# VHH binders against c4kar8, part 272

Target 1, 263 residues: c4kar8
Amino acid sequence: MAELSTPSPASPAPLDGGRGDELEKFTLRGARQILQLLQDLITHRGLITAHTGGGHSFMTAVLKVDEERGRVVLDPSPDPQANRRALAAPRLTCVTQLDGIRIQFPLVGLGEGQDKGRPALFAPLPAEMLRLQRREFYRLQVPLAHELSCLLKAEDLARKPVEVSARVIDIGAGGVAVVVPTGAAEFVIGGTLPACRLALPDGEPIELDLEVRNLNRQTQRNGTEQLRVGLRFAALPRAADTRIQRYIFKTERALNAKARGGL
Short names: E, the ipSAE of ESMFold2; O, the ipSAE of OpenDDE; V2, 0.75 times the mean of E and O plus 0.25 times the DockQ between their complexes.

## First folded at step 15 (VHH)

Design nc16 (framework vhh_7n9e_1; at its last look DockQ between E and O 0.53; V2 from the best seeds 0.00; counts 0 for: unsure alone 64.9 < 65)
Fold by OpenDDE, look of step 15:
Structure nc16 (fold): chain B 263 residues (1-263), chain A 126 residues (1-126)
Amino acid sequence: as target 1 above (263 residues)
Amino acid sequence: DVQLVESGGGLVQAGGSLRLSCAASGFTFSSYAMYWGRQAPGKGREWVSGITSSGGSTAYASSVKGRFTISRDNAKNTLYLQMNNLKPEDTALYYCAKEWPSSYYDEYLAEAFQHWGQGTQVTVSS
């Protein structure tokens, strides 16, 4: 079972300014467009990170779109606590990716029930969906077989310097998302991690500075909690950028070839 | 329920100093990174500073770097922001936060976030 890497949030917007106006061109508000995009998520079995607030999230999927009732059906978390948080939240922020494009949408009015005798979460159809069709927001899901890793230089809970080997789950031109063991290190949004090392398959690790852009504690389907860290490349050397782009391009080609039955 | 109560704001002259406090309750304060944000009149919410759960690492917006200092007392469940050399452009409602939006979309919907305080007003006169 190919553990479908959950799409990590793309490079976050600058921390120091709300650029809401720039999002309008990427915002879908048409009922037909929204329904189509939701259906596409179902067809592609897109995994969704549902954020409940407080830095907590769980993995879900759209199971069904009920047009007659104007609602979406979601897969509940295996963690009852995550479901409780979701139901208590005024809004569920859903984040996913389709064909490398980040998709975000809010769900309001979440309820629990049953769909065909199985536990399910229900919400009214979203009023809007954001589809970030920009190069800077594109993220390649890293195949598990590549074992891409990033050595993070951080501090532990005792404020001692530590090096943490983190698995890279997605990569783009602007940064990476990694998974770290819970409690391995402390992070703060806006913080800088200097002299980290990104290991690509094609040679020596790339030394680079990273900026923490997002933090998410995620409950997995197996009930384990993981910390996902979104990292921006800070002052990336040109040579490093070229290597990263080459890796992304090569990997995409390989994945597409495989999808077409060529491998 | 998570509660954040900001205090210490007020009117100050340019070049002056203020110290903001945020009292936290309803969660394990020492287990979470904490943040300060601000909202100037007619502008969106702006990230100001962050600190790790242990207080070992800090981060600052470029606009406040070298002037502001974030700190915390986990025993008192309190977050602080020392603001020195204040400028008129620092005039804003200052918020304490347990979480921070990581995307423009989340920033746009930031009002729906539950883990923000009511804010404390800081006004810097010329």
Scores: ipSAE 0.752, ipTM 0.916, lowest interface PAE 0.5, mean pLDDT 87
Fold by ESMFold2, look of step 15:
Structure nc16 (fold): chain B 263 residues (1-263), chain A 126 residues (1-126)
Amino acid sequence: as target 1 above (263 residues)
Amino acid sequence: DVQLVESGGGLVQAGGSLRLSCAASGFTFSSYAMYWGRQAPGKGREWVSGITSSGGSTAYASSVKGRFTISRDNAKNTLYLQMNNLKPEDTALYYCAKEWPSSYYDEYLAEAFQHWGQGTQVTVSS
């Protein structure tokens, strides 16, 4: 039996450093394509997770593109520490979704200033943007009304077993992302959480083993901090996989029907 | 001002042991999970091991599981890596880190070792 395994066809990539060449076909490098994609993010008013390193991130948005100066303008955090981490970071890795498609781009040379008298963050336009237009990269943004949760069996700061009901913020074929209050439990990338329970709207909760693949302290738009934990499904039974896929398809169709029915 | 200083590297014969240390300062060490990574000549950086902030849980790369033990002493702000049954392929520059950049490909993040040490060289002779 394997404790850590070669990824399954639907599983996320391994923890160790991999080659990025499999993503090259999804990478935009043309200046006009980059400008259009950034403008689309502005129009959609997409919420962006900006990773500053050290296990920290904050929520932001692209406010505008200053084409003449070759810069993007970002919304600063209400938390001054988050802004200081962003300004000190050698690069800011921005992650968002546009129409269900994952968008990632780096910003370097971040500076602070004013935009029309309001505090703002500035950076040169990114040299590349990743638009992951593949079904296996798809993560359904879980509607709040569904109240999806995952019961995690972890440990608290005193090394004592604890069960944490974590809100599921997105779900895909290979895993979920959850948020938990800071201090509720300890996590480490590469760690395993056995016998967790994923609660879908219909049916009994699914019992599954989870592996921590991503962990960051995320400063929300209101300045409060919580942990975002990316979790990979391990050894997922076929019946459980079917239920998860059915939930994703049903929810996606319902969201798309509402969007198209509003034409 | 985050500082991480590794020590304990050296030249050892295959099958031997080494204990690496990482002295941490400039942050509340006991509040963060900590990691060991390594970089062999001509290779990318490799995640080796991680430990929770309290030390209650650990994780290891499959290549070192059963041979390496990560630990921490929060009273001394020090992270350790006990390396047993060393092999020539363990030859690398070893460093501790306060974070690990995700290689989860729908959240692919650029390498961001913003809080890592200078490293300590481990060389395992065949």
Scores: ipSAE 0.541, ipTM 0.831, lowest interface PAE 1.5, mean pLDDT 83
ESMFold2 (binder alone), look of step 15: mean pLDDT 80; pTM 0.803

Design nc2 (framework vhh_7n9e_1; at its last look DockQ between E and O 0.55; V2 from the best seeds 0.00; counts 0 for: pae E 2.5 > 2, unsure alone 62.8 < 65)
Fold by ESMFold2, look of step 15:
Structure nc2 (fold): chain B 263 residues (1-263), chain A 124 residues (1-124)
Amino acid sequence: as target 1 above (263 residues)
Amino acid sequence: DVQLVESGGGLVQAGGSLRLSCAASGFTFSTYAMYWGRQAPGKGREWVSGITSSGGSTAYASSVKGRFTISRDNAKNTLYLQMNNLKPEDTALYYCAREWPSYDEYLAEYFQHWGQGTQVTVSS
């Protein structure tokens, strides 16, 4: 038993998952820059996806930065299991977007405690943060008020065809991310979903084939678990691509007009 | 405890076949999608194949599609990989996984091996 039960060593990956030298120009390492960016996240009340590894994540937010103690304070999940996974993880990989720019940073040494009498999670300030300002990394965060949904053609546990109407949470040049209630369908990374329908507000739904590129069991702020599915567009016709880009551009323009007053 | 025990590796001639097995315990195997990955000497981890919890859908890396077949037996808590027409570039340590980290190469996640893996060596 002893040889079979030997756990693998932790398998650290780059903070950004890609080649480190390519991403160095997007990496903030200065304490002043890091504090400023964390404060911006607090001010905009941005939701952060904290990845605990093994395909699990939970939603959180930075509540404050304690400069004197060199710590960030995070909102715990109402799901105790999500908090236990976070506390057991060797690190959290936090991902969010601010002003259309993907932000990613590690937190190491997460602990629990209280802040002003409320439960909270604490970690030392990150030693680095990625601020990924490139076109191919951009994902428009879809406003809840829009009717962006994607009808997925998948299978249930009994291998029966099922159609799942999934809310689109972000959209970019190469794909969408959607959320699906846990158990609504089965997915596997690398699998294809033929003849799905992306419903944009402008015009007819787009029929397209999608490839599953990531799966993440995500604990929401209310404690419920949903499956976040990252989907790549396959063989996208030019007309469909144009309609997607128009939606992104129009929505960006509208969101930027609302946000200008804070500059 | 989650345990995954890979077996069936070995030395084979190019063009040959091997069948890998992964015995699972410590969790409800039938509710998880399962994956095979591999790591060649001096290279990073590579996703090879995946299968849904029911076995109704499968997926393969382009480098192995048409040559490898993933399957599972939920009654035996066992995952399989049938490897045909093996090539020297298939030489690697093969391991199974209960979950697969994000496919997005820019999302840094920890990938954990619960088992030791099984070595496949393809000679020319």
Scores: ipSAE 0.410, ipTM 0.785, lowest interface PAE 2.5, mean pLDDT 82
Fold by OpenDDE, look of step 15:
Structure nc2 (fold): chain B 263 residues (1-263), chain A 124 residues (1-124)
Amino acid sequence: as target 1 above (263 residues)
Amino acid sequence: DVQLVESGGGLVQAGGSLRLSCAASGFTFSTYAMYWGRQAPGKGREWVSGITSSGGSTAYASSVKGRFTISRDNAKNTLYLQMNNLKPEDTALYYCAREWPSYDEYLAEYFQHWGQGTQVTVSS
């Protein structure tokens, strides 16, 4: 009985035709490197978006690395349905950021149990971790105190034009990630949102066109569901680009100064 | 279980037209954006088109813009792709999908919600 190796479903190509081959130089496969990076995530209390498939994710964190057992311990979702999805998934895709560098890693063989009497998720250590140390992938986590927002022009479920004020959670040279209430508007990957307005602290809002690049239904720690929308700057005037870069640079400096015990 | 079944593919001459259908079941079709992708021989899967849950907004790859039209009938749980002015380079296996991975998600989610596809062959 020839085990029909179910062809691993080839991941669909990115919308912009990016080749996955260029990522090997950013892939960590050494056991020591992986352990160190996981430990760094613990030390910095890095929040991790765990993707369970089907456009669903939940917020988690690495709680512990068990080197003796070769496993990682994750914080379970407060939503039992999210945990069920995670446990049913053949693969959990974890996405996080450390010092502005995007980190991705897969977990397989997820199980549930208890760690010191508390509910926990367990998985074998990842075989590889991707550390995207490129400027193009850099995203500044926007401090909550800055209250960056983007006014999105979209359509609601009734196909009526709506304006949605979305909180900006991260920003980079190429775009922003925002969160919107579930049901506030409809989005489609590849869709264009014209004449949106990005509000920066330093002046008048920037008018720009945005392209939807990703959609993720995220369960928060409080059990509420939000829609995270990744948006690319479709057409950015030079003056606007300069303002965005200035904001990023200024904010990074301030965050670094604070981390060093300044102010 | 989520099921997607594509149909309407076939052999057509360059400049011809086809209409693909995707029958959806096992989930609330009207609450999801839907997508078409395709895979040409020796190439990876590429995004072709998307439509919002209500059908109010659509998106197209540059290669098919002005030639292809995505639509949906939520009452019938069916997604459509009207393909006009077909070219030999449109030859591919066409898939219906409920999700599409992000560009920067290189360790992509395991997407189980794809159909088996329908073959479109455009002869010169």
Scores: ipSAE 0.760, ipTM 0.922, lowest interface PAE 0.5, mean pLDDT 87
ESMFold2 (binder alone), look of step 15: mean pLDDT 80; pTM 0.805

Design nc3 (framework vhh_7n9e_1; at its last look DockQ between E and O 0.62; V2 from the best seeds 0.00; counts 0 for: pae E 2.2 > 2, grease 25.3 > 24.2)
Fold by ESMFold2, look of step 15:
Structure nc3 (fold): chain B 263 residues (1-263), chain A 124 residues (1-124)
Amino acid sequence: as target 1 above (263 residues)
Amino acid sequence: DVQLVESGGGLVQAGGSLRLSCAASGFTFSSYAMYWGRQAPGKGREWVSGITSTGGSTAYASSVKGRFTISRDNAKNTLYLQMNNLKPEDTALYYCAREWPSYDEYLAEYFQHWGQGTQVTVSS
């Protein structure tokens, strides 16, 4: 019968369906605003994490805006598989930070081509961009010189205990993001990692219980694949919270002073 | 193509048990963490449980912890959810998924790979 033979494809829904109103005041939809923000990203040469779905992402940058054709030009990955995933994805979700403000935007209709004789990725200008100007969205990008690390106690692919020293790439009031080599350990969203140790540059490491909140196989600019793990502080003692906030504040102040003045 | 097919739903009395299955094809099942979610009538989707690719670690929503058990059989490419001590609040469409969008992101990711679901109805 006709009802049984042609079911509609299920449209994916947002996880909770309920963040539309929260996001609307941060949403830019004007063409002029979007062009200016993209140009700001180009000018500051910001690194962008491009999520291709299926738990994969790669690092990219906006190379330019082609205003005549109404499209944005992105730096392709040196890993052909990352590029194939990007071209196959229904959306590319781009995330970055500019002047401490989290920027997110979707790209739809990604294609490949040439720019000045070099391979490049192209997409129409995004119809919207999120400029998430709230303190709770803030993540400090950890300076490389600080060598922040977090010792994770997890299991490998043979179900054997392993300890993984993970580099902390950003830190905020509620958690950290770290990178580990892919395959070094297993993680699952919602899982807890007890008795991990966060090493701040001042003082003793902090023992923390962490909850896995996101997982992403991330292809770096050099083509190397790492696992990006977003971790929430599960139960953060007041003293530990104070030390983390102090680190963030001190580092922000130092970075801002360098950017405004000095050599 | 990735295919996820849920089964094992049905009508059950409160306090009863039910075992859901999710048959996977079109990808290397043993290389992925897998998840169960549910959607109650008039509500948004809710994360229920997750399991690592080897089955070495599991995670549960607080509302089901102690009552539900996620498991997998990588030889059969099948994910399971054993549901015990069912309550009327557990009434929902249950679906399995190969990915779960980040709770830390405010731009909703397109959820690419989940099944069509199996209905569980728990009567009083």
Scores: ipSAE 0.463, ipTM 0.805, lowest interface PAE 2.2, mean pLDDT 82
Fold by OpenDDE, look of step 15:
Structure nc3 (fold): chain B 263 residues (1-263), chain A 124 residues (1-124)
Amino acid sequence: as target 1 above (263 residues)
Amino acid sequence: DVQLVESGGGLVQAGGSLRLSCAASGFTFSSYAMYWGRQAPGKGREWVSGITSTGGSTAYASSVKGRFTISRDNAKNTLYLQMNNLKPEDTALYYCAREWPSYDEYLAEYFQHWGQGTQVTVSS
């Protein structure tokens, strides 16, 4: 009986045709490197978005690395449904950021249990971790105090034009990630949102066209669901690009100064 | 269980037209954006088009823009792709999908909600 190796469903290509082959140089496979990076995530209390598939994710963190048992311990979702999805998923895709560098890693063989009397999720150590040390992938986590917002022009569930003020959670040279209330507007990957307005602290809002690159329904720690929308700058004037870069640079400096015990 | 069943593919001459259908079941169809993708021989899966849950907004790959039209009938739980002015380079297996991977998610999510596909062959 030839075990019909179910062809691993070929991952769909990115919208812009990016080849996955270029990512090998950013992939860590050494056990020591993986352990160190996981430990760094623990030390910095890095929040992790765990994708369970179907456009769903929840916020988690690495609580502990158990080297003896070769496993990682994760914080479970406060939403039992999110945990069920995670446990049913053949693979979790974990996404986080450390020092502005995007980190991705898969977890397989997820189980539930208790760690020191508290509910926890368990998985074998990842076989590989992706650390994207490229400027193009850099995303600044926007401090909550800055209250960056983007006015999105979209359609509601009744197909009526609606303007949604969305909080910007991260920003880079190529785009922004925003959060919108569930049901506030409808989005489609690849769709264009024309004449949106990005509000920066240093002046008037920037008018720009945005392209929807990703959609993620995220369960928050408080159990509420939000829609995270990844947006690419479709057409950015040079002056606007300069302002965005200036904001990123200024904010990074301030954050680094604070981390060093300054101010 | 989520089911997607594509139909309407076939052999057509260059410049011809086809209309693909995707019958959806096992979920609230009207609550989800829907997508078409395709896979040409020896190539990876390519995004073709998307439509919002309500059908109010649509998106197209540059390669098919102006030739293809995505639509949906939520009462029938059916997604459509009208393909006009077909070219040999449009030859592929066409898939219906409820989800599409994020552009910057290089570690591919396991997407279970794809159909088996329908073959479109465009002869020169």
Scores: ipSAE 0.745, ipTM 0.918, lowest interface PAE 0.5, mean pLDDT 87
ESMFold2 (binder alone), look of step 15: mean pLDDT 81; pTM 0.815

Design nc4 (framework vhh_7n9e_1; at its last fold request DockQ between E and O 0.50; V2 from the best seeds 0.00; counts 0 for: grease 24.6 > 24.2)
Fold by OpenDDE, look of step 15:
Structure nc4 (fold): chain B 263 residues (1-263), chain A 124 residues (1-124)
Amino acid sequence: as target 1 above (263 residues)
Amino acid sequence: DVQLVESGGGLVQAGGSLRLSCAASGFTFSSYAMYWGRQAPGKGREWVSGITQSGGSTAYASSVKGRFTISRDNAKNTLYLQMNNLKPEDTALYYCAREWPSYDEYLAEYFQHWGQGTQVTVSS
């Protein structure tokens, strides 16, 4: 019985050979740094997307850091099923943003209990936190009401050129994530999509070249499969970059105002 | 269960050629883009090449572009990598993969469907 050595979770291999080393530069492993970052998340009331595996996630927040016990306290989901999934998961992958910087960290050994008479989730302090300080890693979740779209020029399963209108789900300075119906087109990581068109609310579509950076199959609640495609801006004109940045800034401001009860 | 079995590696002199194969089973091979990666001694895993489901589009790392060719035979459930003009820097364990991780999935258990790899050694 050859023990299939579960390959160590390999650092995401950069397409260009340098990504593993690049991510290491953004990884915090110091206890003090980790505690400070968690405290900052508490102070700013940062919402965290907790991924439980299998394409499931729920919204949570760090409520407290218990340094004496070496644990974090999280807000449980209002959905009991989500909490059950979280507790059953070998690892919780937490994703959040602070001051425009994407933060990711794993939690293992999740348990449930009470904190000051309220239901809470507990986990040991993370051993590492990823703080992606590069501008290209910042992603704004696009409000559904904005209906951003990207016209992708790709090939279908018959190798014929097709144009696919894809919904933009997130946008950053470095690229976009889009959702396409499964089977609408073929994509490959590292592939280029030339002369695509990104539609922003403030004017004419932006023509740009895109590079495929990631592919994720997602099953919706209704059983429909969708393909999430992460795309990098391969060549972005300065004017287009300015428009994208303006859109992101304006949208973030509006979302923050709404969160503060101002709208 | 998804299985990927790489073969065709070996010792070759600089400037030589090798052809790697990856036999796939346990899933609908023609429904997935496929990839080659490699891991050199003391280095992380590196993306080498990718190909779409139909084989209509291909992508290559800059380090191998013009030297390597990815192809597939969906009828045989097999992925190939033709490697020409090999260099000592190409020495690595070469893997076949159905998925490739992104930065967003760095902390996730993403590498679930990789083969055992085949060793390629290029001597100077």
Scores: ipSAE 0.777, ipTM 0.923, lowest interface PAE 0.5, mean pLDDT 87
Fold by ESMFold2, look of step 15:
Structure nc4 (fold): chain B 263 residues (1-263), chain A 124 residues (1-124)
Amino acid sequence: as target 1 above (263 residues)
Amino acid sequence: DVQLVESGGGLVQAGGSLRLSCAASGFTFSSYAMYWGRQAPGKGREWVSGITQSGGSTAYASSVKGRFTISRDNAKNTLYLQMNNLKPEDTALYYCAREWPSYDEYLAEYFQHWGQGTQVTVSS
């Protein structure tokens, strides 16, 4: 006959789904490591993209970690529909960056309530967190002052050609992410956008073909929805590649110099 | 709630054709790009095809290009996949989806709205 055991303490939320053995070395499962990483996100005021599924996400932040109760406290969206999606999702997949390193973790059992009289979202601490310390996952967050844009040649909802000037929000060795107003054009993952123009500072735009690699309807912190489009560089000439790498390197150096100079 | 129901699979001889359907409900179908994917035994999930909201643009995996045709009927909230010249390598469970996070293998397993799938088996 089985013996009844004392109930164990609350376990952190598990990270469902398969991952390759390669990703295991980037996975944190220690409770102390998880708490420290969450605290680092709070300290650096990291913005988090919380994916609710179905191609939807919303922007949030970790407000605090309640270690005593074993839970994390998140900022709710001002859009009630985004909050309803989050609460209905079987899992909330959170993605952010810390010092250029991609951080990813699941939250299961999300609930709503109040924290010190203000609306908040609550979940048990995650059972694991992914910290992807590899340069191929690096995406430079484009400084707003650079006003980087990419002219996209796509089709509108009436199937007519349209040019959309999209703000570049991040850039890496293999592509860019841009935001466009919802409804400005139609995109499909796997589609190719020929003859787009990437405008880098202090130079002529680069003409390049782009491939759509991801699409996400993202509810911003102010509650408005934008379409985030992940774009891969296709058939990138060596000269264009060199110029993109130089932009990334120069911008990283400038940002690091500001950090070393203090405040 | 979002619901996707696939149908039209079956057993077919190599060189044959099948037409898959995906009935959508619980969301405004015409507002989303739609996708077909498949999973063969012992292999990961494979992106097959996608179509824009209006149906004005399509995209295909190289393995099916020229043989498969994706289409949609927004008045009937239905997505289709016409599969011609089928090969044994096309044997898989086929799914329709409202999203496909193709650049992030890790994330793809946590927020996908997929149907139950419909089995396609191609005999030699």
Scores: ipSAE 0.581, ipTM 0.850, lowest interface PAE 1.4, mean pLDDT 83
ESMFold2 (binder alone), look of step 15: mean pLDDT 81; pTM 0.820
ESMFold2, fold request of step 16: ipSAE 0.453, 0.526, 0.543; ipTM 0.801, 0.832, 0.835
ESMFold2 (binder alone), fold request of step 16: mean pLDDT 81, 81, 81; pTM 0.819, 0.823, 0.823
OpenDDE, fold request of step 16: ipSAE 0.762, 0.757, 0.760; ipTM 0.936, 0.931, 0.936

